VHH binders against UPF0598 protein C8orf82 homolog. Designs and how they scored, part 26

Target 1, 218 residues: UPF0598 protein C8orf82 homolog, of Mus musculus (Mouse) (q8ve95)
Amino acid sequence: MWPPSGAVRNLALVLARSQRARTCSGVERVSYTQGQSPEPRTREYFYYVDHQGQLFLDDSKMKNFITCFKDLQFLVTFFSRLRPNHSGRYEASFPFLSLCGRERNFLRCEDRPVVFTHLLASDSESPRLSYCGGGEALAIPFEPARLLPLAANGRLYHPAPERAGGVGLVRSALAFELSACFEYGPSSPTVPSHVHWQGRRIALTMDLAPLLPAAPPP
Short names: E, the ipSAE of ESMFold2; O, the ipSAE of OpenDDE; V2, 0.75 times the mean of E and O plus 0.25 times the DockQ between their complexes.

## First folded at step 21 (VHH; framework vhh_lunsekimig_d3)

Design e3 (from y1 with R58H; at its last look DockQ between E and O 0.27; V2 from the best seeds 0.61)
Fold by OpenDDE, look of step 21:
Structure e3 (fold): chain B 218 residues (1-218), chain A 120 residues (1-120)
Amino acid sequence: as target 1 above (218 residues)
Amino acid sequence: EVQLVESGGGVVQPGGSLRLSCAASGFTFSSYSLYWYRQAAGIERELIAAIRSGGSTHYVDSVKGRFTISRDNSENTMYLQMNSLRAEDTGLYYCATFDYSSGYWETDYWGQGTLVTVSS
């Protein structure tokens, strides 16, 4: 009676490659021309997102509410197609890419490419968090438990679509509003432990913390 | 229609003081948070001070201890007292509010801005 050879189930430790949320590292200004054509029938454009979630041409001299892109359809198209830049071109300087037909739209950002700007009511149990001026078309479920206040820079973060880095910045004004719901304990006066949302006391999970750099980008 | 009108900007020497005003209309002033933004030349617009309907305030580090945001609900006016002004405080200052009242989406309201120039 030969003892059954215990199939050592090789638990393939799926090393969850901690996809470090690609930070917009303001690396070295590369040379480019807006609308350049490195290949036939291809055009390249270069964009910048600020901490308010406003989209600009990267080489715009004035970056303000007047010069930002406001066309909803354009914004929706742009950000819905946003991916990490693995094109082999400008990856260090423009870590994100949005493809639109024959156009390659390279994107860099101040902090995160997704910047949450508005909280939208929903028929669902939870409101929706809208980003980059895209209204309802660029919105995800609001998860108050997953809000991450970062003491290092005083900013607030929320989960974002994985394709866009997995973590989004909450713009300052919205963060200010949401901060009114935070509960601070005596043990940590600078970092909230809970959020009060819709009459419920909810513990903050802090699950996004490993995805954010400990040090502010230089 | 919501209207925000800034005033009080001007030219001042370093170390001087200015008081900005934001006259508001077209919404229930007392129910809304209000914000001061500024934009220096070549720099993106930044939030510098905020005040909630209940009177709680927030300041960015660069203006803490020097600037004071306040509101008068009876006059529908928000103020920014700016003391110990520095050259880096030069910029266009904007009053803002954000409307959540619709429940479906937030609307941003901005004034036209008032220019503050700190120069020797």
Scores: ipSAE 0.617, ipTM 0.855, lowest interface PAE 1.0, mean pLDDT 90
Fold by ESMFold2, look of step 21:
Formats: structure tokens, sequence, C-alpha cells
Structure e3 (fold): chain B 218 residues (1-218), chain A 120 residues (1-120)
């Protein structure tokens, strides 16, 4: 080893390398500061959405139902402006971006950025799934035939706006409620073939399967 | 006002048992599904067991065979019998009920949680 000029800790350098490996092993963290301004008149913020559809600042120490964002106008603005992150910044760690003027709101998610949480007008001819707590302002037509249960992870999916990835997750509690409508064949106890909705027996299309990794084979 | 109050949490050794209760008021208890969620430190809140108004139940794989959810509509109370507890079961346990027709977070109702600690 050729010591650097002025190095007084050649033995400390060896020990520091060993201690660095011990303290730094395992996890690399993305570096950012909430509210950072990489260029004039631009602010950047970083968010996380969990598998229940609740939105948090990405660096929040407590992420639960008490601490999630609940303001309707904020949620509607955030999710209605969501698109794939092609900004050139943080694309690997934050695949989605919600733009508000010059504000860049980066989003990463546990599963999908759209998580369906509620079922509006379920007894009507035009039921709608709403997502992320946004009510009718964040809602799409419910398409029972296109529900996709994935045996690999036990989760349920549904079509979502293309700008937000085309497929959304149905939160666990709502998926449990909808599972009462599934029909399983005698030879297929884990993958349903049909859904019963409003008195109709509807074959599941499975057309979302190619959009999701590890989807069950048809 | 809708109110959910959990009780029955505590400290137990691995292999032990606890029975959690969720006392409910302010809504038509028999008309709603009820849920138990668990949140460990640094982990996302997870649905672990559910019971529909008609009595059918659901469990995640990690608790199947060890936990039993039940409801008593005459007492407006839901229960979670937890047997063969493991260290991984440690966390805050919340009961919940949701008005799915609302579309808004403010009509998803949660208890304050009861702490379960499984340690040797």
Amino acid sequence: as target 1 above (218 residues)
Amino acid sequence: EVQLVESGGGVVQPGGSLRLSCAASGFTFSSYSLYWYRQAAGIERELIAAIRSGGSTHYVDSVKGRFTISRDNSENTMYLQMNSLRAEDTGLYYCATFDYSSGYWETDYWGQGTLVTVSS
C-alpha cells in the first residue's frame, strides 16, 4: 500500500475500510431532500403509496392510516396529474411523477400507483371503482369481467388509467369483499373462472395478465 | 359517531395465546364487514383477517390455522383468537370497518390499536 501524502492513520485506514463495510453493507439509499431546488423556480418532493392506496411523503418515519394524506383536493390533484417519470431525474427509484406547475412530485409505490379503495354505486347499472381516497374525482367504470386475481401473490387487479400504468391494485379489504362473487371450477380451486355480478355470470377475461409479472398461465 | 375500541393486547412468550376484542358503536354493526390489521415497526399495515356481515372469513397465509376471527352481532363485538404466537406476530393490531360506497378516507373507520408483543 502506498500511503497518501499527509496520512497519519495508515492503520486507521485499514480499520476504517473494515468498519465502513460493516456499517454500509446491505442497503443503498436514494439521496434527496424534500423541497430541493435543483434549478430556479422548481421544487421537488418525494412520495410513496402503499398497497392500501394511502399516500405519504417518502421519508415519513410513520406510515399508517393516521399519517397518510387525506385532503381530497390534494389527492385528486396529485393522482389526476400522475404520469410516467421521464424527467431525467430519479427515474430508477421513482417511476412516476405528478406535476403541479413547476413542482415535481416523484412517486414510488409498493405495488401499483393506482390502488382501488372503494366501490361507488355498487347497486346501480354503472358502478365505479374509486382509488386512493379520491371519490368520484378519482374513479373509473367497474369492469367485473376484467378483474384479475393473481395466485402468485394473492392480490386482485383491475384496469386503471393508462397514464398511471394501465393496471391498478384492489386493496386487500375490498378484494376480500369482491371474492364472494368469484366462481371456481371443480378442478381449479385457487384461480376463479367467472364472476357473478348483479345476477349475471361473467367469464373472467384474464386480459390484464400480460401486464403483470408472474401472472398465472391461462 | 363511529367508534371502534380494541382490547386484549399484551406481552406473551412464543407459543402463547391472546384474544383480542373490538367493541363497536355508532353504526349498524351487523351490516358491515370487519377487519383486523397488523402493523409492525417499519412495515406497512397489513390486513390479516376479515369477517363479512354474513359471517364468512378470510385469513392471510401467515396466520391461517393459528388465528380465528369471529363476531357477536348481539354484543356489537368482533374477536381475534390468536394461538401459537410467534415473534413475527408482534405489532399494533387495529380493527377497522369501511363504508365502501363513500369513496373517501374519512369514512374508513379505525380503532386506536392494541399492542401485542411476542418475546422470549
Scores: ipSAE 0.822, ipTM 0.931, lowest interface PAE 0.7, mean pLDDT 86
ESMFold2 (binder alone), look of step 21: mean pLDDT 80; pTM 0.792

Design e4 (from y1 with S30R; at its last read DockQ between E and O 0.57; V2 from the best seeds 0.81)
Fold by ESMFold2, fold request of step 23:
Structure e4 (fold): chain B 218 residues (1-218), chain A 120 residues (1-120)
Amino acid sequence: as target 1 above (218 residues)
Amino acid sequence: EVQLVESGGGVVQPGGSLRLSCAASGFTFRSYSLYWYRQAAGIERELIAAIRSGGSTRYVDSVKGRFTISRDNSENTMYLQMNSLRAEDTGLYYCATFDYSSGYWETDYWGQGTLVTVSS
């Protein structure tokens, strides 16, 4: 009942397009060694991004706000070169790859590789969402009409660069802040219908919903 | 400069209560939202309760009805009243506040954490 009637017939194709993003939570049975060299002059490294947008080595035992990567230049380089993993290696467990010279930097995710963490210039005519702690260098226009609250998991999503999966997660704290702007309809008191932004009442488009379908109830 | 210091953690039995405190300094406390996060062993850190500068609150389902977040702007202190504690509430509890306008991790401020252990 969420997508328009015409979009339902194309659901199988849309699901196929979004399958790599949905497998971001990889299987822990994959074997690798950090810095491995499966071919001459190539090194492979393995990373994990959590639902707060923090980046870690995949095999780090301590994943918290103290141990995450924070170096701005590294984060910008890593995420700006991120794209779907089509290397033929580890595609099932690590759906994304950041290429840095001869380094293949594989990425798996708790949810999405792009996690919006901050809201830049929120009082301006051109507010921007930034992701993964990258500031202005990892930022895109904020589109309040395209915020997608997903009832199945209680999370909030927003358009993201296509090369990084097209849809990004709004981290839980920022989603809480943005929820002050939501309006709920009389027929859907648990799922918002509109967002109020800068004096405007804007209907949520839900156009991202086909990329993040929920299982229907029994 | 910005400091957040949690206190009030300890060992309690199931069904018991604890009150956590987060003492804040180095910023205009009343102007910022404040958050409680929890991290149990083997689980990713999760936001469990939040309070805006205007006082509105939200909780995750697992603590709703049992935990109450509050703030005292005159004391620059946030609280988490934890009632009807369960074994699965065991973990490190962190308070946090974020400056969303910068875009950098360095303007996300965290306390050091206080340990809560619920055991029979």
Scores: ipSAE 0.854, ipTM 0.943, lowest interface PAE 0.6, mean pLDDT 86
Fold by OpenDDE, last read:
Structure e4 (fold): chain B 218 residues (1-218), chain A 120 residues (1-120)
Amino acid sequence: as target 1 above (218 residues)
Amino acid sequence: EVQLVESGGGVVQPGGSLRLSCAASGFTFRSYSLYWYRQAAGIERELIAAIRSGGSTRYVDSVKGRFTISRDNSENTMYLQMNSLRAEDTGLYYCATFDYSSGYWETDYWGQGTLVTVSS
């Protein structure tokens, strides 16, 4: 009586493809027309967010405070729906997509699509970091311990919504303000080890570092 | 109403100097940080110099040692002394101040800008 050969269930380890946070790569400008309709009842628009967190039409000749989108409802709708672009269209050039009804709003950026612009309730126990001029509607809890100063580019980062890549850029002016709270040690004069926030000395975790592109080797 | 008015821009030769001014009104000038931005043609705006209410300053690397930001609280005026000007310094220079507590673009205040052209 030969014992039955136990069927080794090949546990197919579904390697969860670590969705590498799509960085805004400066890929060559693709051809498009604002408001184009690749299919019936669909319109495509193309946007750019700058390092200040201001949103523009991608083909805007001048990108400044005057020409940026300021309508709060639009900004909130746009950024709340922002996801990685998996539409099969313009994925390389516009790595992010915001769907608004029949509109496909493609977005590109130089660094991160989420740019933190304001600090709300900074004197409260629950400060919030607001992004892209969206006020309270586009805000997350401020986590001073998780601020990541990157020496390679001199920029400051903070955790952002996972749907938008998990890491956000702190605009330079706000980063300057926050830097007043940084503690630098004698051993590392260029990279802070702690942040002083609301009377507390807090160690920086640097937990976002693996999510950022490695500094090009010197 | 908050108003920022830049002045002092112009055409200068490489190696020359300019002093920009930003006259401010409509807010408690002494209580806010102030910023100089510049925007070259076809390039994104960049923060080049910042000064806190307490007087501490920061500069982008490209202007360090050449530019000096200062403020006169008695005159509600911010300055940018620019020395050893280079062609790459050509652009529109903006004065700015921000209320970070609002969360909205309406409390980001910008001047109209002053043009600096460095050309031989």
Scores: ipSAE 0.937, ipTM 0.976, lowest interface PAE 0.5, mean pLDDT 93
ESMFold2, look of step 21: ipSAE 0.791; ipTM 0.919
ESMFold2 (binder alone), look of step 21: mean pLDDT 81; pTM 0.803
OpenDDE, look of step 21: ipSAE 0.843; ipTM 0.935
ESMFold2, fold request of step 23: ipSAE 0.844, 0.822; ipTM 0.939, 0.929
ESMFold2 (binder alone), fold request of step 23: mean pLDDT 82, 82, 82; pTM 0.813, 0.814, 0.814
OpenDDE, fold request of step 23: ipSAE 0.926, 0.935, 0.935; ipTM 0.973, 0.976, 0.976
ESMFold2, last read: ipSAE 0.837, 0.834, 0.851; ipTM 0.936, 0.935, 0.941
ESMFold2 (binder alone), last read: mean pLDDT 82, 82, 82; pTM 0.810, 0.814, 0.815
OpenDDE, last read: ipSAE 0.932, 0.934; ipTM 0.976, 0.976

Design e5 (from y1 with S53K; at its last look DockQ between E and O 0.22; V2 from the best seeds 0.00; counts 0 for: placed apart)
Fold by OpenDDE, look of step 21:
Structure e5 (fold): chain B 218 residues (1-218), chain A 120 residues (1-120)
Amino acid sequence: as target 1 above (218 residues)
Amino acid sequence: EVQLVESGGGVVQPGGSLRLSCAASGFTFSSYSLYWYRQAAGIERELIAAIRKGGSTRYVDSVKGRFTISRDNSENTMYLQMNSLRAEDTGLYYCATFDYSSGYWETDYWGQGTLVTVSS
């Protein structure tokens, strides 16, 4: 009676490829022309989002509140369709891509492509975080426990849509407001352990920490 | 209508001092945090100092120890004392506040800016 050959269940360690949140490493200046047509009926445009969540043409000489895109419909369309750039074109310089019909809109960013700009009141238990000037149309539930203060660069992060890298930057002004709710312990005076939100003391999970590079982006 | 009006900008030599003022109207000044931004030529606008309604302050590293943000609620005025000015401090300085009291949308309010030029 030969003992049954134990089927070594090859636990396929699904190496969860830790999708390292693609950082905007767009250091290499590549040559391009706004509106170029590498293929018939295709147009390529190149954009930049700053740490305030303002969207610009990448080649804009002046990047300020006057020259940024403000059209809500455009912003909503642009960022709702944002995804990692796997087009085979400009992937290193423009790590994100927004497709709109025949247009390829390449995006690089200062830190993250999603920049949370506003905290919107909600009838729900938690407010919503709006990003990149998209108002209610570009907003996600606020998760105070998942706020990540990064001591290395002094910036604050929050979960973002996975299609847009999974981690978003909280703009400085909003981060400043939210930081008033942080509790610092004697053991770590520089990194908060808890957030006080709506009368509740909530522990920070720090679950986004593995998704962020140890070194601040240059 | 919310209004923010910056003043106090000018030309100063390196190592000099300036005091900027931001006169505010159209909202309950004492209930809001206030911010100083600056924008150098060809550079993005950056937050450099912030003050909460309770008086707590924050500074970016580049201005820490040199700049002091303060507020006078009785006069609805915010100040930025700038000491030991450097060429890199040259730019347009903006006063800002953000209103989220409506519950539906946080509105950004900006002044027109005041120009600070640090040159020899």
Scores: ipSAE 0.520, ipTM 0.810, lowest interface PAE 1.3, mean pLDDT 89
Fold by ESMFold2, look of step 21:
Structure e5 (fold): chain B 218 residues (1-218), chain A 120 residues (1-120)
Amino acid sequence: as target 1 above (218 residues)
Amino acid sequence: EVQLVESGGGVVQPGGSLRLSCAASGFTFSSYSLYWYRQAAGIERELIAAIRKGGSTRYVDSVKGRFTISRDNSENTMYLQMNSLRAEDTGLYYCATFDYSSGYWETDYWGQGTLVTVSS
C-alpha cells in the first residue's frame, strides 16, 4: 500500500518537512508590503500556496480552508498566468510570478505551485486532473503511467504545465485515493512498479524523477 | 445540505485514549471516502488518516499503530480511535469528505473541528 509504513520514510519525512520555509538558509531574506509600488503604475502582491493547493496572501496570519481564496475567476486568472519569476525582484524567495495587467503577483509554495486536488469525472474514458480549485478551467489530462510516488517524502507527483514547473503535487487525500491503484513487486515492496487504471495494468514510467532532486534517475 | 459534525474531543493525559466521531448528513455516505485532518498551533492542517468507501484505510507514520479510523455506514458516522496519546497530538481535529469529480472548492466539505488537548 501507499504510503508504505516505516521502511524509508524517516529520512524522507525530515527532507520533505516544509510548510512555510521556502526562503530558508542560503537564499535572500525578504521584506515587502502588500500593494507596494516600486515603479509608477505597478503594484506588487505576495502569495503562498500550501500542499493542499490552497492559495493565500503570503502574510496572512490565518491560513486554512476558510480563509483561502476560492473565487473561481480569480484562481483561473492567477494560475493561468503563472510563470517562473525572472523579474529581477524577489526571485530567491518567490520563484513564481503571475502577471495580471500591471500587477506582479509573486508566489512561493510549500512544495509545488500546482497542486492537483480533484479528478474530474466525465462520460468519456479520458479523465482530467484539476488543480488549486479551478475545476475544468485549471485541468490537464490525467496520465496514470506518469504518476511518481516519491519515497523520499512519501508524496505523489504528476506532470503539470511547463510554465508552472512541469511537475505538480497530488494533494494528500487524492494521493491516498489513487494509491489503491498501485501494484508493488516482490523486489520493491515500498515503491510501486505499476498502476491499474480502467482495466489496464500500466508500468510507471518514472520519467519525472529527474525533475525532483530527491530521486535518482532510473 | 452536506454537514459534518465532529465530537468527542477533550482533555486527556499522555498515554490516554479518546474516540472522535464525525456524524455526516446530506449525501450518500457509503459512496464517499472520509478523512481526518489535524491542525496543531503554528502548523498547517495535515491529513492523518483516511478510510475509502470500500473500507480500506491509510495512516501517516506519526499515528500508525496508535490511531484507528473506522466507519459505520448504517449510522453515517466515521470514527477515530486515538490511543497512546502524546503531547504532539494536541490540536484541532477535522473530518472531511470531497467530491473529487467536481473540481471546485465548494464541493470539498469540512467539519468545524473538535479540540483534543493532551496535557504535558
Scores: ipSAE 0.637, ipTM 0.863, lowest interface PAE 1.5, mean pLDDT 84
ESMFold2 (binder alone), look of step 21: mean pLDDT 80; pTM 0.795

## First folded at step 22 (VHH; framework vhh_lunsekimig_d3)

Design d1 (from n3 with S102A; at its last look DockQ between E and O 0.49; V2 from the best seeds 0.71)
Fold by OpenDDE, look of step 22:
Structure d1 (fold): chain B 218 residues (1-218), chain A 120 residues (1-120)
Amino acid sequence: as target 1 above (218 residues)
Amino acid sequence: EVQLVESGGGVVQPGGSLRLSCAASGFTFSSYSLYWYRQAAGIERELIAAIRSGGSTKYVDSVKGRFTISRDNSENTMYLQMNSLRAEDTGLYYCATFDYSAGYWETDYWGQGTLVTVSS
C-alpha cells in the first residue's frame, strides 16, 4: 500500500506588488527642450505641479500664481488624462504623463500630482473635492473620514483617482480650513482621531497611511 | 471686484521688526479666512500664517513666536507683525483669500505683494 504522494500545494505567493505610489522623487535634472519632437508629428512638453496644485512649465523661472496655467479647459484636459508615465521616456524624472493628441505632456510634482484646492458645494448630500483648479470637472466626492493628516510633514491628504496615484495632497490653505473640524484626543495632541462634518462625529480611518512613505525622502 | 493690497514691506536689519498690512475690498471681509504667503528668490511660495474668520490662527514653525497675524474687520485689514526678523525671512509677502466654492484659480485672490528684505 504505497502512501499517497503529498500534493505539494504550490503556494503561489501572489507577490502583491505593492504599487508603491510613485513619489515625485527630485531626480537629477534631465536635458530636454520644450516642444521637442522625438518622432514625426509628436511634441513633448514638460510640466511641474507645485504643492498648491498650480501647474507650470517645468523650466519656468518663476513659479507663482501669475505664471501658473489658469485656463480651465486646458487644466481639465491635462489632468483628466493624467496617468503614470510608462512611455519609456523620462520616467524617473517625470513620473506622470498626460497625452493630448500628438502631445506628450510629462509631469513631475513637488508632492502629489493631484492637489486638492477647493471644496465645492453640492446640492447633493456630500460636497465635492476639486483639484488642480479644475473646478467641477476635476472633482471627486469628499470623504472626510479618509482624510489623512501626516504628522511627519504636517500635510493633509485625501483619496485621489487611482490613475493619478490614488492619493492627493490637500493644499495648505484648504487643509487649514478643514483642520478646524478635527478632534484631538488627550493621548495624541498632534494627530486627530475624528473629524466633525455636517454635525456628525466621524472617525478618521487612516487607510491611506500605508500608501504614503513614512518619511519624506531626505 | 475683490482687491487685496499689501503694504509695509521694506529693508530691515536682522533682529528688526516690520508690520505688514493687507487692505481688502470687494468681499465680506469678516466672513473669509485670510492668509499670508511669502516667496523667497528661487523658492516656491509658501503659506506662513493663516487666520480664520473667527480669529483662530496658524503659523508655520519657522515663524512661530516671531510673527503674529491679526485682522481688523472694521477696517477690512489684515496685519502681519514680524519681529526678530532673519535673513531667511527675505522675500515677497502676499496676502490671499480664497473662495473655495467655485473651484478654479480665478477665485483665488492675491495681492501684488510687498517686499521684505532683511539684510545687515
Scores: ipSAE 0.832, ipTM 0.931, lowest interface PAE 0.6, mean pLDDT 91
Fold by ESMFold2, look of step 22:
Structure d1 (fold): chain B 218 residues (1-218), chain A 120 residues (1-120)
Amino acid sequence: as target 1 above (218 residues)
Amino acid sequence: EVQLVESGGGVVQPGGSLRLSCAASGFTFSSYSLYWYRQAAGIERELIAAIRSGGSTKYVDSVKGRFTISRDNSENTMYLQMNSLRAEDTGLYYCATFDYSAGYWETDYWGQGTLVTVSS
């Protein structure tokens, strides 16, 4: 005499969807106003970087390739001045900070603050990876031996500047292109052992693994 | 000059099928990888399927076995065959191609998107 009723089950499903869509725990735990001035001549702004490497104001309602910041000078300035947030303000919610004069530009990210997006043309055997749309101005040497495929989330990582956390994400499209070069051993069919790059067979070092604990579930 | 135009979106019932097309122009279609992305409400845009110039493909686990990406180099068109559609497949579907060698957002090319709604 207690069968699951469709009305109760449907109401729970509707309420669960509505609550998830309208309530964000991060928003409830931190309150800010874009451009706020906690002291004279100081302004604070809040940003978000997604797993494609695109930068947004944190409170933007629509985040996609149309609405992301694209101005090269701004992106280069923002990411070149990025460091861990030790300002005493918003450290738990925004782990990174870009200091631009008297502006404190807080950053949180879906995965890593550095997201490699492009592999720049080079006439050497050591081409460069660029990140976050910055071209050569936001680029570092590509180190194929230090690529780290992480089985827990299916993502690919690469060394990044230490000031920005030391490790960056390779965006999914670029990771797909690079994954064609992986070689798997017979004992580890899900984790590659080598990468083939420009005619060389290179053993993966896995030395980035301590910087990337296992990804949390979804 | 580069143009990517998606078509084939619409409303479909769960379990149904839909075929998306991406008509491309303004670049050497056969020499570039092509991608399908999806963005649902409240979820970040994600790569769901990719096809290289040589024809090799990749899928995320949530669509593997249900979706098939393909390309027709003679018609400069990429396709996404979507079978066994679920409500969670609802979203805007974008095709894309990237010139990785340039390093700027302006060398990433995106379509405008086609809406797929799975309901009823």
Scores: ipSAE 0.741, ipTM 0.902, lowest interface PAE 1.1, mean pLDDT 85
ESMFold2 (binder alone), look of step 22: mean pLDDT 81; pTM 0.797

Design d2 (from y1 with S31T; at its last look DockQ between E and O 0.61; V2 from the best seeds 0.64)
Fold by OpenDDE, look of step 22:
Structure d2 (fold): chain B 218 residues (1-218), chain A 120 residues (1-120)
Amino acid sequence: as target 1 above (218 residues)
Amino acid sequence: EVQLVESGGGVVQPGGSLRLSCAASGFTFSTYSLYWYRQAAGIERELIAAIRSGGSTRYVDSVKGRFTISRDNSENTMYLQMNSLRAEDTGLYYCATFDYSSGYWETDYWGQGTLVTVSS
């Protein structure tokens, strides 16, 4: 009576590839030329988005409100098509890519490629959070419970489209406004536990925390 | 038309003090939050101080304890008292306010800036 061969349950460790949210790490400046054509009928451009959500040409000498892109249609087109850069080109230096026809628009960012800039008034029950100056065309539902204040850098984050990394930065001025709604407890004076929104006390979920790089150990 | 006009910039020695002013017009001053930004050469513009319509203030750590933001609603003027100035405080200082409801860059209002130079 041969003892039954113990079925080795291959626990397929589903290595949950922690999709580490590609941080715009300040990688060494790669050599490029704006408008270069590595292939026939292809043009490559290189962009930078700052912590205010302003879009620039990467090689712009001055990066300020005057020199940023403001054309709504352009911004909408650019950011609506934004995705992680898996093109095999400039992936380390420009972790995001926006394709527009024959143009490859490579993007690096100071923090996140999506920067929330405005809170749009809505006739609906929930306001919309607009990003990168795109108005209604670049907006998502505002989720106050999912706001993530990060004590390590003093910045505020909100969920963003998955195609753009899933986490967006709230620009400082808007973050300042939203912070007025935060409730701090005596046990944690630096990290809010709740947000007061439209007369409701809402617990912060902190669900975005795993998606943000752990503050470098002090 | 919304206008913000900064003044009070100049050259000062380390440890010195300056008071910046931002004269505002073209909007209901008392209902808006106001901001001071600065931009050093070759560096991105950074928010350094903010004041809400209700008077609550916030500062970045680098200026905390040295700078004081205030507003006079009767004069439609915002101020930045800067004490114990350091070389790293050198830059263009901008006054700003925002209409957060529009979603467009056109509703971000900036002054022309005033230059602060801290040098020995």
Scores: ipSAE 0.536, ipTM 0.803, lowest interface PAE 1.1, mean pLDDT 90
Fold by ESMFold2, look of step 22:
Structure d2 (fold): chain B 218 residues (1-218), chain A 120 residues (1-120)
Amino acid sequence: as target 1 above (218 residues)
Amino acid sequence: EVQLVESGGGVVQPGGSLRLSCAASGFTFSTYSLYWYRQAAGIERELIAAIRSGGSTRYVDSVKGRFTISRDNSENTMYLQMNSLRAEDTGLYYCATFDYSSGYWETDYWGQGTLVTVSS
């Protein structure tokens, strides 16, 4: 399923050009080398996902829509195997890990490792949010009642697979589209109280707020 | 073949104005939402303005009241009128449109970007 020869060859060339791991945060500096082998027959790679759901090598000098990984099979494999990082290695800087055989693929995130990018079958009884460019292979049921608009950062969140942290970010463009469905109460002019979806007026549950510990309580 | 081409970038003084254009082809322009994104040096690209097919708009707080997004469906062109420009508005400006129904990156369409520099 892993892309044959061409993708592996290109990744090896990128790793061969990496001279030094860049600083991963302004608070803590971490050191790594792409493709490092801390034990026999094990390779470690380091990735970053931005607030748009685009996946990059963590030390990529240019991160934009041209340079992000787009290969469907790679993205589905990466995110389907994503779990919290309990490996004993890089846990503070890279909270998530995608395992591919003996490959440890560490992931850090601008916000959340799951970023919902598309809305599939929106006119059906079973609309789905898909994430990180993975189409139906990386999709979950859309639950309008559980949308969480967060006043502190102006972002929108939704339930995500538990193995990937339980909460995902809705990318800004999709959040804009969904915001047309929000209703604000008189006592809460900055945070909506309801969402209107398919002719129904649905109260927002706010049940995801505890899963975002940096978020202020509503 | 879908294409988006930005134009109108340049160098202006603080307080000045620019109008950006995004010429679109290869899709049914009138049925899609359109977006302007900005990427400043050393910062990740961010959405700054959006307009739906029906004409409703949204802006991030940092540009609200200064920037106006608009569309001309007869000319397949989106615009961004930027007034009261500030140094922090300097960056590459991209237009975009997305087909949300596919779920794949291949149906997210981006322009090449146009540079705006706001300096004394």
Scores: ipSAE 0.755, ipTM 0.901, lowest interface PAE 0.9, mean pLDDT 85
ESMFold2 (binder alone), look of step 22: mean pLDDT 81; pTM 0.799

